# Designs tried in a protein design chat: VHH binders against q9y6x5. Part 405

Target 1, 379 residues: q9y6x5
Amino acid sequence: LPPKLLLVSFDGFRADYLKNYEFPHLQNFIKEGVLVEHVKNVFITKTFPNHYSIVTGLYEESHGIVANSMYDAVTKKHFSDSNDKDPFWWNEAVPIWVTNQLQENRSSAAAMWPGTDVPIHDTISSYFMNYNSSVSFEERLNNITMWLNNSNPPVTFATLYWEEPDASGHKYGPEDKENMSRVLKKIDDLIGDLVQRLKMLGLWENLNVIITSDHGMTQCSQDRLINLDSCIDHSYYTLIDLSPVAAILPKINRTEVYNKLKNCSPHMNVYLKEDIPNRFYYQHNDRIQPIILVADEGWTIVLNESSQKLGDHGYDNSLPSMHPFLAAHGPAFHKGYKHSTINIVDIYPMMCHILGLKPHPNNGTFGHTKCLLVDQWCI
Short names: E, the ipSAE of ESMFold2; O, the ipSAE of OpenDDE; V2, 0.75 times the mean of E and O plus 0.25 times the DockQ between their complexes.

## First folded at step 18 (VHH)

Design ib11 (framework vhh_7uia_1; at its last look DockQ between E and O 0.42; V2 from the best seeds 0.00; counts 0 for: pae E 11.5 > 2)
Fold by OpenDDE, look of step 18:
Structure ib11 (fold): chain B 379 residues (1-379), chain A 123 residues (1-123)
Amino acid sequence: as target 1 above (379 residues)
Amino acid sequence: QLQLVETGGGLVKPGGSLRLSCVVSGFTFNSYHMAWVRQAPGKELEWVSTISGSGGYTYYERSVKGRFTISTDNAKNTLYLQMSSLKPEDTAVYYCARTQYKYSGEWTPFDLWGQGTQVTVSS
């Protein structure tokens, strides 16, 4: 039988939640599998970019999804949550589900994972759900497991996406122990449901399952705001993305705009595009705007309106609060093994290995995940 | 046919209680997250509360937190909003809707709406 892999993402699941809350189902999952305690994600630490990095193994500058909101100056096109269906934005990379379908007698399935309801390189997942955040986890799980179990050609790669605990993290802030405890309890229950469903269908022993996330969450406050309007008139620039990384498109001379912003706040770094730190791997793409503003952890960039969010993400990807985790179970993985840290782009070559796919050029390092895999040498 | 029908609105004195109902037809109710949204005279639409399809997650607008309770009865395909300690500021047309969550972290837009039910809080 061909190897099968289910990739599950719980949006905004901060790595240290595992240390601060109880997860009976997830811990059982880990006990019988592997855990990576911290996954260093890509900058910026947002949903669309990081989910695409997981499935391409590329930094954002390489796969072209550089934010949740983007603007292309040549075509004058905009990308946003409400406008993400144009293949133009996705075609700078090849996601793993497309690669998987190039193999004979196999198919891919997807439930709400970013980009899976868009034809990329003229290929769309064999089975997919149009993104609809109103659809319950149960419904998504039912479809995914149905496809994994009954499809012909067989589904060998599937993705499952869920919006929590991100939504609640934004709403309550990650430091709200009462509300987040409730939310995370439910997440653990969903993991229990997932495992139970797989066992009931006889998939559990043969299916490789990865549970991960795209980013963490940091606590925000109304006391930590950076108001751009106090530094520069809004007529001098177009805002492409706002917080915590603002993308600035100057309407006047770039240098003038930069000079007005560079000292706006001690809690915000201002970069010309060519001066963006190399460690971010966030420079070599035309979709990155001429000026970016990066707020310090926990600070929010605002215009005239205050943010209602008590938690946010998108900050420096070196911050622990931005890091998710990775857990995995299945024939390809060891049992009872814990690993400290990997890069999020390392997931792609690992998945390709598990599925027997030749990976496209990527930024991941297969060596970083070898200790997780039963068929690899780990010193 | 997809349809949402709100009931339960009316006139109530400050400090009073009302229970709104929204009956859903045309789709699997428990497969969707549902929300209440209200619009006061001369004001913009305001999100009030959301509940996940599973019922495991509930969200509330700050001004109604602790006073309003959102719930569902899947067997009846009905969404509820229990309102207590009502204030004049709660006066609005209340709509039930299927809610959308954006990857950006917002609970908008909504893809299906009811006709609304009037809630008036006045002494």
Scores: ipSAE 0.280, ipTM 0.695, lowest interface PAE 1.1, mean pLDDT 94
Fold by ESMFold2, look of step 18:
Structure ib11 (fold): chain B 379 residues (1-379), chain A 123 residues (1-123)
Amino acid sequence: as target 1 above (379 residues)
Amino acid sequence: QLQLVETGGGLVKPGGSLRLSCVVSGFTFNSYHMAWVRQAPGKELEWVSTISGSGGYTYYERSVKGRFTISTDNAKNTLYLQMSSLKPEDTAVYYCARTQYKYSGEWTPFDLWGQGTQVTVSS
């Protein structure tokens, strides 16, 4: 039978949570599989862009999901978390579930991974759930395991998305040890339930499972606000996205808007599009606005003087607080191996290798993940 | 007729306790997150606590953690806020509200609100 892969994301799972909290179930999973301690994600370190980078192997400028809020000036289209189903936004890349299910005798299944309820290139995941954050992890898992066991053509690639610890990280901040301990214990229990369910269904020994995340979380504060209204009149620009990377569409001369913003705060970098640092790989897409503002870690860009956020992400992808982890178990992976770091775009060519798929052109490097895999020479 | 109705507010001395109730009509909790939000005189609305409909998670604003407990009784279609160790700073109108979590890390705008119940903490 063809090789099978389940890709699981726990949104906002910061890599150092593994060191600072107890995860008996996840540690057992790691002990019998592999761990990548830090995954360097893509800028901006937001949910939609990074989940799409995992499944395409592309930087945000190349796959076109460049933020959680976007505007296209030619078509006048808007993208947001409540307006994300137009294939227009997603069609600049081909995600792995599309490639997988177009193979002979294969299908794909999805429980809430960003983009899986969208017909990308007129192809939607063969089995999927429409996004609804109130659906329990148990129900998502039950659907995924039912599809893995009971489909023709067989499901060979499946995804599972969960909103925690991101939701709690935003509400409490990552430094709230009491609330985050409770949240992370619940997540570890869910990982235990996942493994137990796979064992009871006879899937555990022959299914490859990746548990990863899109980004981390940093602490915010009412003492660390950048008030744009103090620096520039609303009439001079259209605000496409606000924090911590603001996307500014000038209504007047771009240099004039830049000059009004450049000294607004010592805790914010202001970039003309052509001056965005090359290391971000965040320049060559029309959806990236002419000016971006990048707040320093833990700073919040606001239009008024308050923020409800106690934690946030989206900052510079060099920051360890923005980095998730990756753990994996299954017949393709070594047992008891730990690896220091990979780039998040490296996950895609690794998954293609496991599934026997030809990867589309991408930014990942298969060599970075070879040591995780039993069928590869390592060193 | 979707409706949220708060009860249980009143006057209490510092260090005292109150239990707020929010009776829900026209929908069930399992499709939504439910929240408590408060507004002190002359201040902005302040989020207090949220409970997931069927995700099994509770969330608290930092100043109320350890003192307040949010819960639901699905059989009675009722949301609760148990408040203890009350301080004068907790004086506010308390609203129950309905919301959803989104991928972007923001809660959706609260799309259904109760009328509010007054809590006054005074010596």
Scores: ipSAE 0.000, ipTM 0.363, lowest interface PAE 11.5, mean pLDDT 90
ESMFold2 (binder alone), look of step 18: mean pLDDT 84; pTM 0.860
OpenDDE, second read of step 20: ipSAE 0.211; ipTM 0.615

Design ib12 (framework vhh_7uia_1; at its last fold request DockQ between E and O 0.92; V2 from the best seeds 0.00; counts 0 for: pae E 2.4 > 2)
Fold by ESMFold2, look of step 18:
Structure ib12 (fold): chain B 379 residues (1-379), chain A 123 residues (1-123)
Amino acid sequence: as target 1 above (379 residues)
Amino acid sequence: QLQLVETGGGLVKPGGSLRLSCVVSGFTFSSYHMAWVRQAPGKELEWVSTISGSGGYTYYERSVKGRFTISTDNAKNTLYLQMSSLKPEDTAVYYCARTQYKYSGEWTPFDYWGQGTQVTVSS
């Protein structure tokens, strides 16, 4: 029987929430499976890019989803949260659900994972839900489990996406213990419901489950604003994305725009595209603009003098506040094993191994995840 | 024929309570996030509270947290705002509005609004 895998993302789940809050259901899941305490994600540490990196094993420059807001100068196309369905943006890579469902006697299912309602390479997930953030976790889970149990050809790979704790992290900030405790308690209850539903439907014994996230969250403040309008007239550039990594398309001489910005704030790094640090793997795609501005942790780039943002992400991927975790349970995984760190791009080749799929060329290293798997020699 | 209709406003003394209602029609109520937004005389619009379409997640502006409670009744297609410990600073026209949370980490602009209901808190 072909192996099955459910990949679950709780958006914006910072790795250290696990140690700073109570998660009895998630702790039980981990105790019977594996934990990776920190996952080093990809720069920029935003939702669309990191979810696509998980399912492609590629850096953002390689898969082409380089931000939540993008502009292509040749086609004049824009990408945003209200305009994300054009396959043009997604077609620079092949996500694992496409590879999976094109195999003999296999299909894929999705409950709102970014990109699963897009026909990437003319192939849309075999079963999917159109994105709607108001659909309850219970309805998403019901659809996923019904598809895992009742589909022909069988669903062997499924994804499940949930917007919390990201939404609450942005609204309250990660340091709001009262509100974040309430939110994280609800998420732990959802994990308990997930496990209980899988057991009741007879799926738990033979289904591999990964619970992970795309990024963390850092505290913002009205005392940490960078006002671009004080440094440069906005008539000199087109703003493609603002904070915390601004994407700047010059309307005049690029060097002149750079010179106006380079000393704007000691809390912001200004990069010409060719000078972006190599460790970001964020240079070799036309969708990356000629100048980027990278705010320091907890700083917000604004055009006016005020901001309502209390938590944010998108910062340097070396920052622990940007890192999620990964937990997994199932026949492919050891029981009671804890691992310190992997790269988020390593998840893809591990998933391909579990599913018996040949991975596309990617940036992940299978060796980094071998110790999680029962069929691998760790030493 | 998408409609949002607020009721329940009025005059109350400081420390008093009111319950606002917003009856919606023309869309699936549970498929959206619903919000209360207010505008005091001569002031800009101010977000007050948001509730998820499932009713499971609620969000409050700092000055109303602990005093106001947002809720829904899906059977009646009705959004509520229970207000208590009212202050003169709460005097405003209160609107119900529709929004969504997106992958980008931001709430969409409010795309549909009610006509508003006046709340006046004075001695």
Scores: ipSAE 0.617, ipTM 0.845, lowest interface PAE 1.9, mean pLDDT 93
Fold by OpenDDE, fold request of step 22:
Structure ib12 (fold): chain B 379 residues (1-379), chain A 123 residues (1-123)
Amino acid sequence: as target 1 above (379 residues)
Amino acid sequence: QLQLVETGGGLVKPGGSLRLSCVVSGFTFSSYHMAWVRQAPGKELEWVSTISGSGGYTYYERSVKGRFTISTDNAKNTLYLQMSSLKPEDTAVYYCARTQYKYSGEWTPFDYWGQGTQVTVSS
């Protein structure tokens, strides 16, 4: 049988949740498979960018989804949740589901993974659900498993996306033990449901399953706010994205805007585009605005009003609080193996290998995941 | 035509309880996340609680956590807010509205507001 892979994302699942909370189902999943304790994601550590990095193996500057909110100065187009279906934004890369279904006798399926409801390079996932956050996990799982079992050509790659614990993390903050315990228990139960469904359908032994996330969550506070209005008049710039990485489009001289912002807060770094640190791999794209502001961990950039969020993400991708985990199970993976760290872009070449796909040029390193795979030599 | 009808408000003493209802027509409320919001006299609109479309997740404003319970009856297409240990600060007009959660971590603006129901907590 051709190899099959299900990629599952629980948005905003911080890696250290595994150490601080109980996950009986996930731990059992891990026990029978592999765990990568920390996944270093891409900068900025936001949902659209990192999910696209997982499925392309590219840094944000390369795949072109550089934020949840973007502006293209040439076309004057905007990208946001309200306008995310224009292929223009996605066509700078080829996601794995497109590569997969372009192969003979293969198809791809998706349950609300970012970008999967968009015709990218004139190719849309063979099966997909339009994004609707109100749709239950069960319904998403039902569709995915139905497609995995009954499709022709057979679905060999599928994605499943879930919004928790991100929503709760934003609301309560990751340090709220009471609320987050409740939420994370529910997540673990969903994993239990997933495993049980796969077993019931006879897919468990043959299906490769990756459970991961796009980013973590850091604790925010009303006491840690950076008010831009205190530093610069709003008439001098257009705000493309706000916190914790603000994208600034100057309406006046860029240098003047920069000078007004550079000392705005000791808890915020201000970069001209050309001065963005190389380690972020966040410079070489026209969709990155002329000035970016990067708040320190746990600080929130605001305008006139305070933020209602007690947790947020998007910060420096070197911060452990921003890191998700990766667990995997299936014939391609070892059993009972734990690995310390990989880069999020490393997932793509690994998935390509599992599926027997030729990867597009990417920033991942296949060597970083070899120890997870039964058919590879572990260095 | 979409309609939300809030009921159940009234005058109660501090420490008392009320149960608000919101009957939805024109759409299936389980297709959205449903929320309660309130507006006190002279104050801004305040979010109170949200329940996910599946009913599996609930969210509460900090001041009402532990006192208020949001729930749904799918068969009746009705949203509820059980309020207990009411305080004078809970006095407001309560509205129900629908929303969605975005990839970006934001909630969509509330829409299709009903007439609201007055809750007054006074000794």
Scores: ipSAE 0.916, ipTM 0.965, lowest interface PAE 0.5, mean pLDDT 96
ESMFold2 (binder alone), look of step 18: mean pLDDT 80; pTM 0.816
OpenDDE, look of step 18: ipSAE 0.858; ipTM 0.930
ESMFold2, look of step 19: ipSAE 0.545; ipTM 0.801
ESMFold2 (binder alone), look of step 19: mean pLDDT 80; pTM 0.822
OpenDDE, look of step 19: ipSAE 0.827; ipTM 0.924
OpenDDE, second read of step 20: ipSAE 0.804; ipTM 0.921
ESMFold2, fold request of step 22: ipSAE 0.487, 0.424, 0.487; ipTM 0.781, 0.769, 0.804
ESMFold2 (binder alone), fold request of step 22: mean pLDDT 80, 80, 79; pTM 0.822, 0.813, 0.809
OpenDDE, fold request of step 22: ipSAE 0.884, 0.915; ipTM 0.962, 0.965

Design ib13 (framework vhh_7uia_1; at its last look DockQ between E and O 0.01; V2 from the best seeds 0.00; counts 0 for: pae O 11.7 > 2, placed apart)
Fold by OpenDDE, look of step 18:
Structure ib13 (fold): chain B 379 residues (1-379), chain A 123 residues (1-123)
Amino acid sequence: as target 1 above (379 residues)
Amino acid sequence: QLQLVETGGGLVKPGGSLRLSCVVSGFTFSSYHMAWVRQAPGKELEWVSTISGSGGYTYYERSVKGRFTISTDNAKNTLYLQMSSLKPEDTAVYYCARTQYKYSGEWTPFDPWGQGTQVTVSS
């Protein structure tokens, strides 16, 4: 039987939640599998970009999903949650579910993973659910497991996406122990449901399962705001993305706009596109705007309106608060092994290996995950 | 045609209770997150509570947490807000609306909402 892999994402699950809260189901999952304590995600640390990095192994500059909101100056197209279905935005890379279907006579399935309801390179997931935040985890899980169990050609790769604890993190802030404890308990219960479902269906022993996230969450405050209107007139630029990384499209001379912003706040770094730090791998794409503003951890960039969010993400990807975790279980993985850290782009070559796929060129390093895999040497 | 009808408002004393109802028509109730919002005189629209269409997740504004309970009856296409321990600062017109959580962490604008129901908390 061909190897099967289920990739699960709990949006906004900060890595240190595992240290600060109890997860009996997840811990049991980990005991029988592997844990990567910290996953260094890609800059910017946002949902669309990082989810696409997981499934492509590419930095954002390479796969072209560089933010949750984008603008292409040549075509004058906009990308956002309400406008994410144009293959134009996704076609700069090949996600693993497409590879899975094109390299082998196999099927892919997806429950609301970003990009899975879009034909990419003229290929759409064999089975998918349109994004609807109101659909329960149970329903998503039922569909995924049904497809994994009963499809022909067989589904060998599946994705499952859930919006928590991101939504709650934004609403309550990650430091709200009462509310976050409740939410994280629910998430652990969902993991329990997932494991139970897989066992009931006889999939547990043969299915490789990865549970991960795209980013963490940092505490925000109304006392930590950067008001751009105090520094520059809004008529001088178009805002493509706002916080905590603002993408600025100047309407006047770029240098003038830059000079007005460079000293706007001691808690914000201002970069010309060509001066963006190399470590971000966030330069070589036309969709990256001429000026980028990067707020310090916990600071929020605002215009006239105050932000109501008590938690946010998108900050420097070196910050621990931005890092998710990775846990995995299945025949491909060791049992009871813990690893300190990997890069989020390392997940892709690992998944390709597990599935027996030839990976497309990517930025991941397969060597970083070798110790997780039973068929590899770990030195 | 999309319709939302809020009822259940009234005059209550501090510490009192009210139960608001919102009956929706013209769309599938369970396909949306449903929210209660309120607007006091001279103040901005304020979010109060949201419930997922499946009913599995609820969210509350900090000031109402522990006092208000949002719930749904999908069979009746009705959204509820049980309010207890009411305070004068809870005085407002209460509206129900549909919304969706987005990948970006944003919520769609509240739309549509009904005529609202007046809640007045006064001694």
Scores: ipSAE 0.761, ipTM 0.941, lowest interface PAE 0.6, mean pLDDT 95
Fold by ESMFold2, look of step 19:
Order: structure tokens, then sequence, then C-alpha cells
Structure ib13 (fold): chain B 379 residues (1-379), chain A 123 residues (1-123)
């Protein structure tokens, strides 16, 4: 009886892949539901920050996950892909699965969405998988559907995360049509499997399903490198994060560090924290370092002369190459409706509405998504 | 203890074929990604191919695509590299190695490694 929602992310799924490749299963999903062609994500356009923005409705400065690598000067703590489980990092916000499972007669399930295996505000997802990228999509889906069907209190909010096309996008670059075509076909087959499994279990008609992503991908090249070692000695700063947004903690006067960096490359913007453009909403958190370096699209900041990545993300969130899409199907959504754009922070208040949850204070605007919903006036 | 043992190297003429094997012990084979890397004398290590722990995704360096095939036999805890249309530039020591993909978009450093098997392509 309670409304149910499954939130699915295919990491690094650039919005224009939908136009440039064939997705028979995803297109059928869209045809029977809704599509948002472009989702404007948050700066920086990285995985941890944007997945947390989806589930909190907050800009990175407000939820505190400001990058994939962070340093907190007050506590001297470090966050990285090998050290991401300390609740300290996550506790500046309340993600939707925590709010959901604290309601009477509700629980939450998770298959590897970032943060779901962390006890945020002393609350971990009711059912979850510890992160392991080697676990198949089928196993993740089997666990999620088992929990949706067999849990007391019932699972009303579930998340499912998949690493592709991000991994392949980094390795091949989005312009490699042969490899990306093969990878994207496999992803479309997984979407077909998801829909078929939900139908076989009797979940399809009454479960709301959102398929989205955190960011896109842009082409990189060994010909587009910015070598920091050519501009500044390592001894003058601590490097917190490198590319394409470098986070610089000065060891000497920060104006001196800024002056050494500002002419380093015409393909890089150098910002003192207070000069970061207001449109980024990326200033008001102590985890944002005193100097950031923002590479131009397709440029890579390195400490040596080489890079292994042919595709990357993290760039200015105004770039269409950084934008994912959103598709949705279920009783809450219209059928056959297409919408041009929303902000990624708008997804949270929409999900709260679908689930009947009171949203925490957030940066999303419910009005931006109301045309997707059958119970809303769209005129 | 963790152990990776490569076999199947040897001398082969250009255009020939070899099948490399890597027998794995000491960890759950399917819980990681497995890779082949190679090193020609005096050169840097070069990634060749990776297979996901689920077996669903394979990745190839551009110069070996279409010529090399990575695969596994989970019942034997064995990783394979089928090499065909071999060229003199394929001459190297070939290592199998373990890695993993992370949320950050990075691969973990290769750990552990095998001792390698020599492949020599010469007329």
Amino acid sequence: as target 1 above (379 residues)
Amino acid sequence: QLQLVETGGGLVKPGGSLRLSCVVSGFTFSSYHMAWVRQAPGKELEWVSTISGSGGYTYYERSVKGRFTISTDNAKNTLYLQMSSLKPEDTAVYYCARTQYKYSGEWTPFDPWGQGTQVTVSS
C-alpha cells in the first residue's frame, strides 16, 4: 500500500548517448514513462558529490561531500576512495534513505549507492550491500528485488548503482564509437533485464523506478595535459585532489601560491576560494580548499607528463558533456512525456513527494519536476 | 598466501599464437578484476587487458584489440590470455595481476602480481 521507489544510477551516462546510440530497452522504458533530456548536475561533476546531491537535494558546499578526495583542516581527517566510511564526512546532510526508514512501517534497501553502507546519523540503510565493483548487476538486482518482496517492515525506498558506462568512458573516451557502442548495448540489455525481472515478480505496475546518472564524460588526450610541476614546487602546497579540479592547500602565503599558478596554463582557471563563481555554489564549506584549479574541458592536470585516462569528468557543470539524463516509470509518473532539463538537486524533493516524506531543507525546487508527475497540475 | 603463477610463454614466429594461463590461489578469484600487463626489456609496464570479476566486461589496450582475448575459468581459478596474430612488438614478460574499480573512477594498484612468463616473437 505504501508508495515504493527504486532509484537506479548508471555512473557516467552522458545525456547525448541517448541520441548517438541505440537503446531499444531504455527507449521502451522512456516511451512508457518520462524522460528529462538533460539534468544539470552540481559542481564539481564527480561521483561521490553528485550521488549525494541526488539523495539530499543539496549543493556540495551544503552536504559536505565536496570531491572524491577531501581534507578537513579542523579535524585533520582525509576522505578518499579507500577511506570513505567515516560518518564524519556524510553527517552534514540526511540522505533520503535515512528519512525513509525512520518512518513507521518502512525500511530502505541499497545495492552499492555511495554512502548506503555508512551509518549516517547513526543510521545505516536497513538492507545493504558492502561496496564491491566485481558483484554483477544480476546479483545486485536479485538482492534489491528480494528485499522489496520479503522485508518487514516493507522496503519502500531502494537504490541500485552500476559502474558503467563510467569505467569504459574513462578507459576509452566517449568518442570511441566502437567500444562505447559495445558497452552501451550491454547497459541497455541490463535495463531490459531490470524491467523483465520487475514484471516477473509482480512489481512493475506499482513500483516507481527512476533511472539516472551522476555526470557525463568528455574526451581527454595526452596532447592536453597541464603539468603542475612545471609551474610550482611541491614544497609550496599540499595537493588534496588533482584533476580536473585541483584542490590546493598552500604551505606558504596563499597569495604567493596563487601568483605562481595563475599563469601556469591558458587552459586552467585558478580561483581563490572567495573568487569561485557564485553559480557553482561551491564556496561555503571548510572542506573546499583555499585555492582550486579548474581545467578547461578535455584538459588533464598532472604531476608528470602522462595520463592513463582517455575520458574524464569533474569539469564546469554548465558543460553539456557533464550532464546526465533522467528517465522514470511508475504510477507516480506520466506516460510518454519528455522534459528538457531539471537541476540534479530537484530530484530529491520529487522523490520525497512520491514517497510521502517531509523533505529536509534543500536546494531543489519541486516546481521544476511537477510536470513529470500525474498528481500535479502542469500548465 | 596469495599466489599468481603464469605459464604458456615461449618463442613463436610472427603471425603465430600462444595461450597464457595464470593460476590463482589465496583469494576469492571472482571478487576482483584480473588483468594482464606486460613489460618489454627496458620499457615501462604496459596494461594489456582486464576482465571484470563477474566476467561481464572485458577491456583491451588498443594495439591488442581483435588479436588478444582475455577469459577465465572460475572452476580452475585460472585467468587466460589467448594471443593470436603475434608481432615482434608483442615481445615482453607477461604478468597477471589483481585490481579493482572504485567509485572515484580509479583502479587500485595492481596487487598481487605473478612472476611473469616470457613471450618472444621472432623470426
Scores: ipSAE 0.708, ipTM 0.872, lowest interface PAE 1.3, mean pLDDT 93
ESMFold2, look of step 18: ipSAE 0.662; ipTM 0.856
ESMFold2 (binder alone), look of step 18: mean pLDDT 80; pTM 0.811
ESMFold2 (binder alone), look of step 19: mean pLDDT 81; pTM 0.820
OpenDDE, look of step 19: ipSAE 0.007; ipTM 0.210
OpenDDE, second read of step 20: ipSAE 0.260; ipTM 0.694

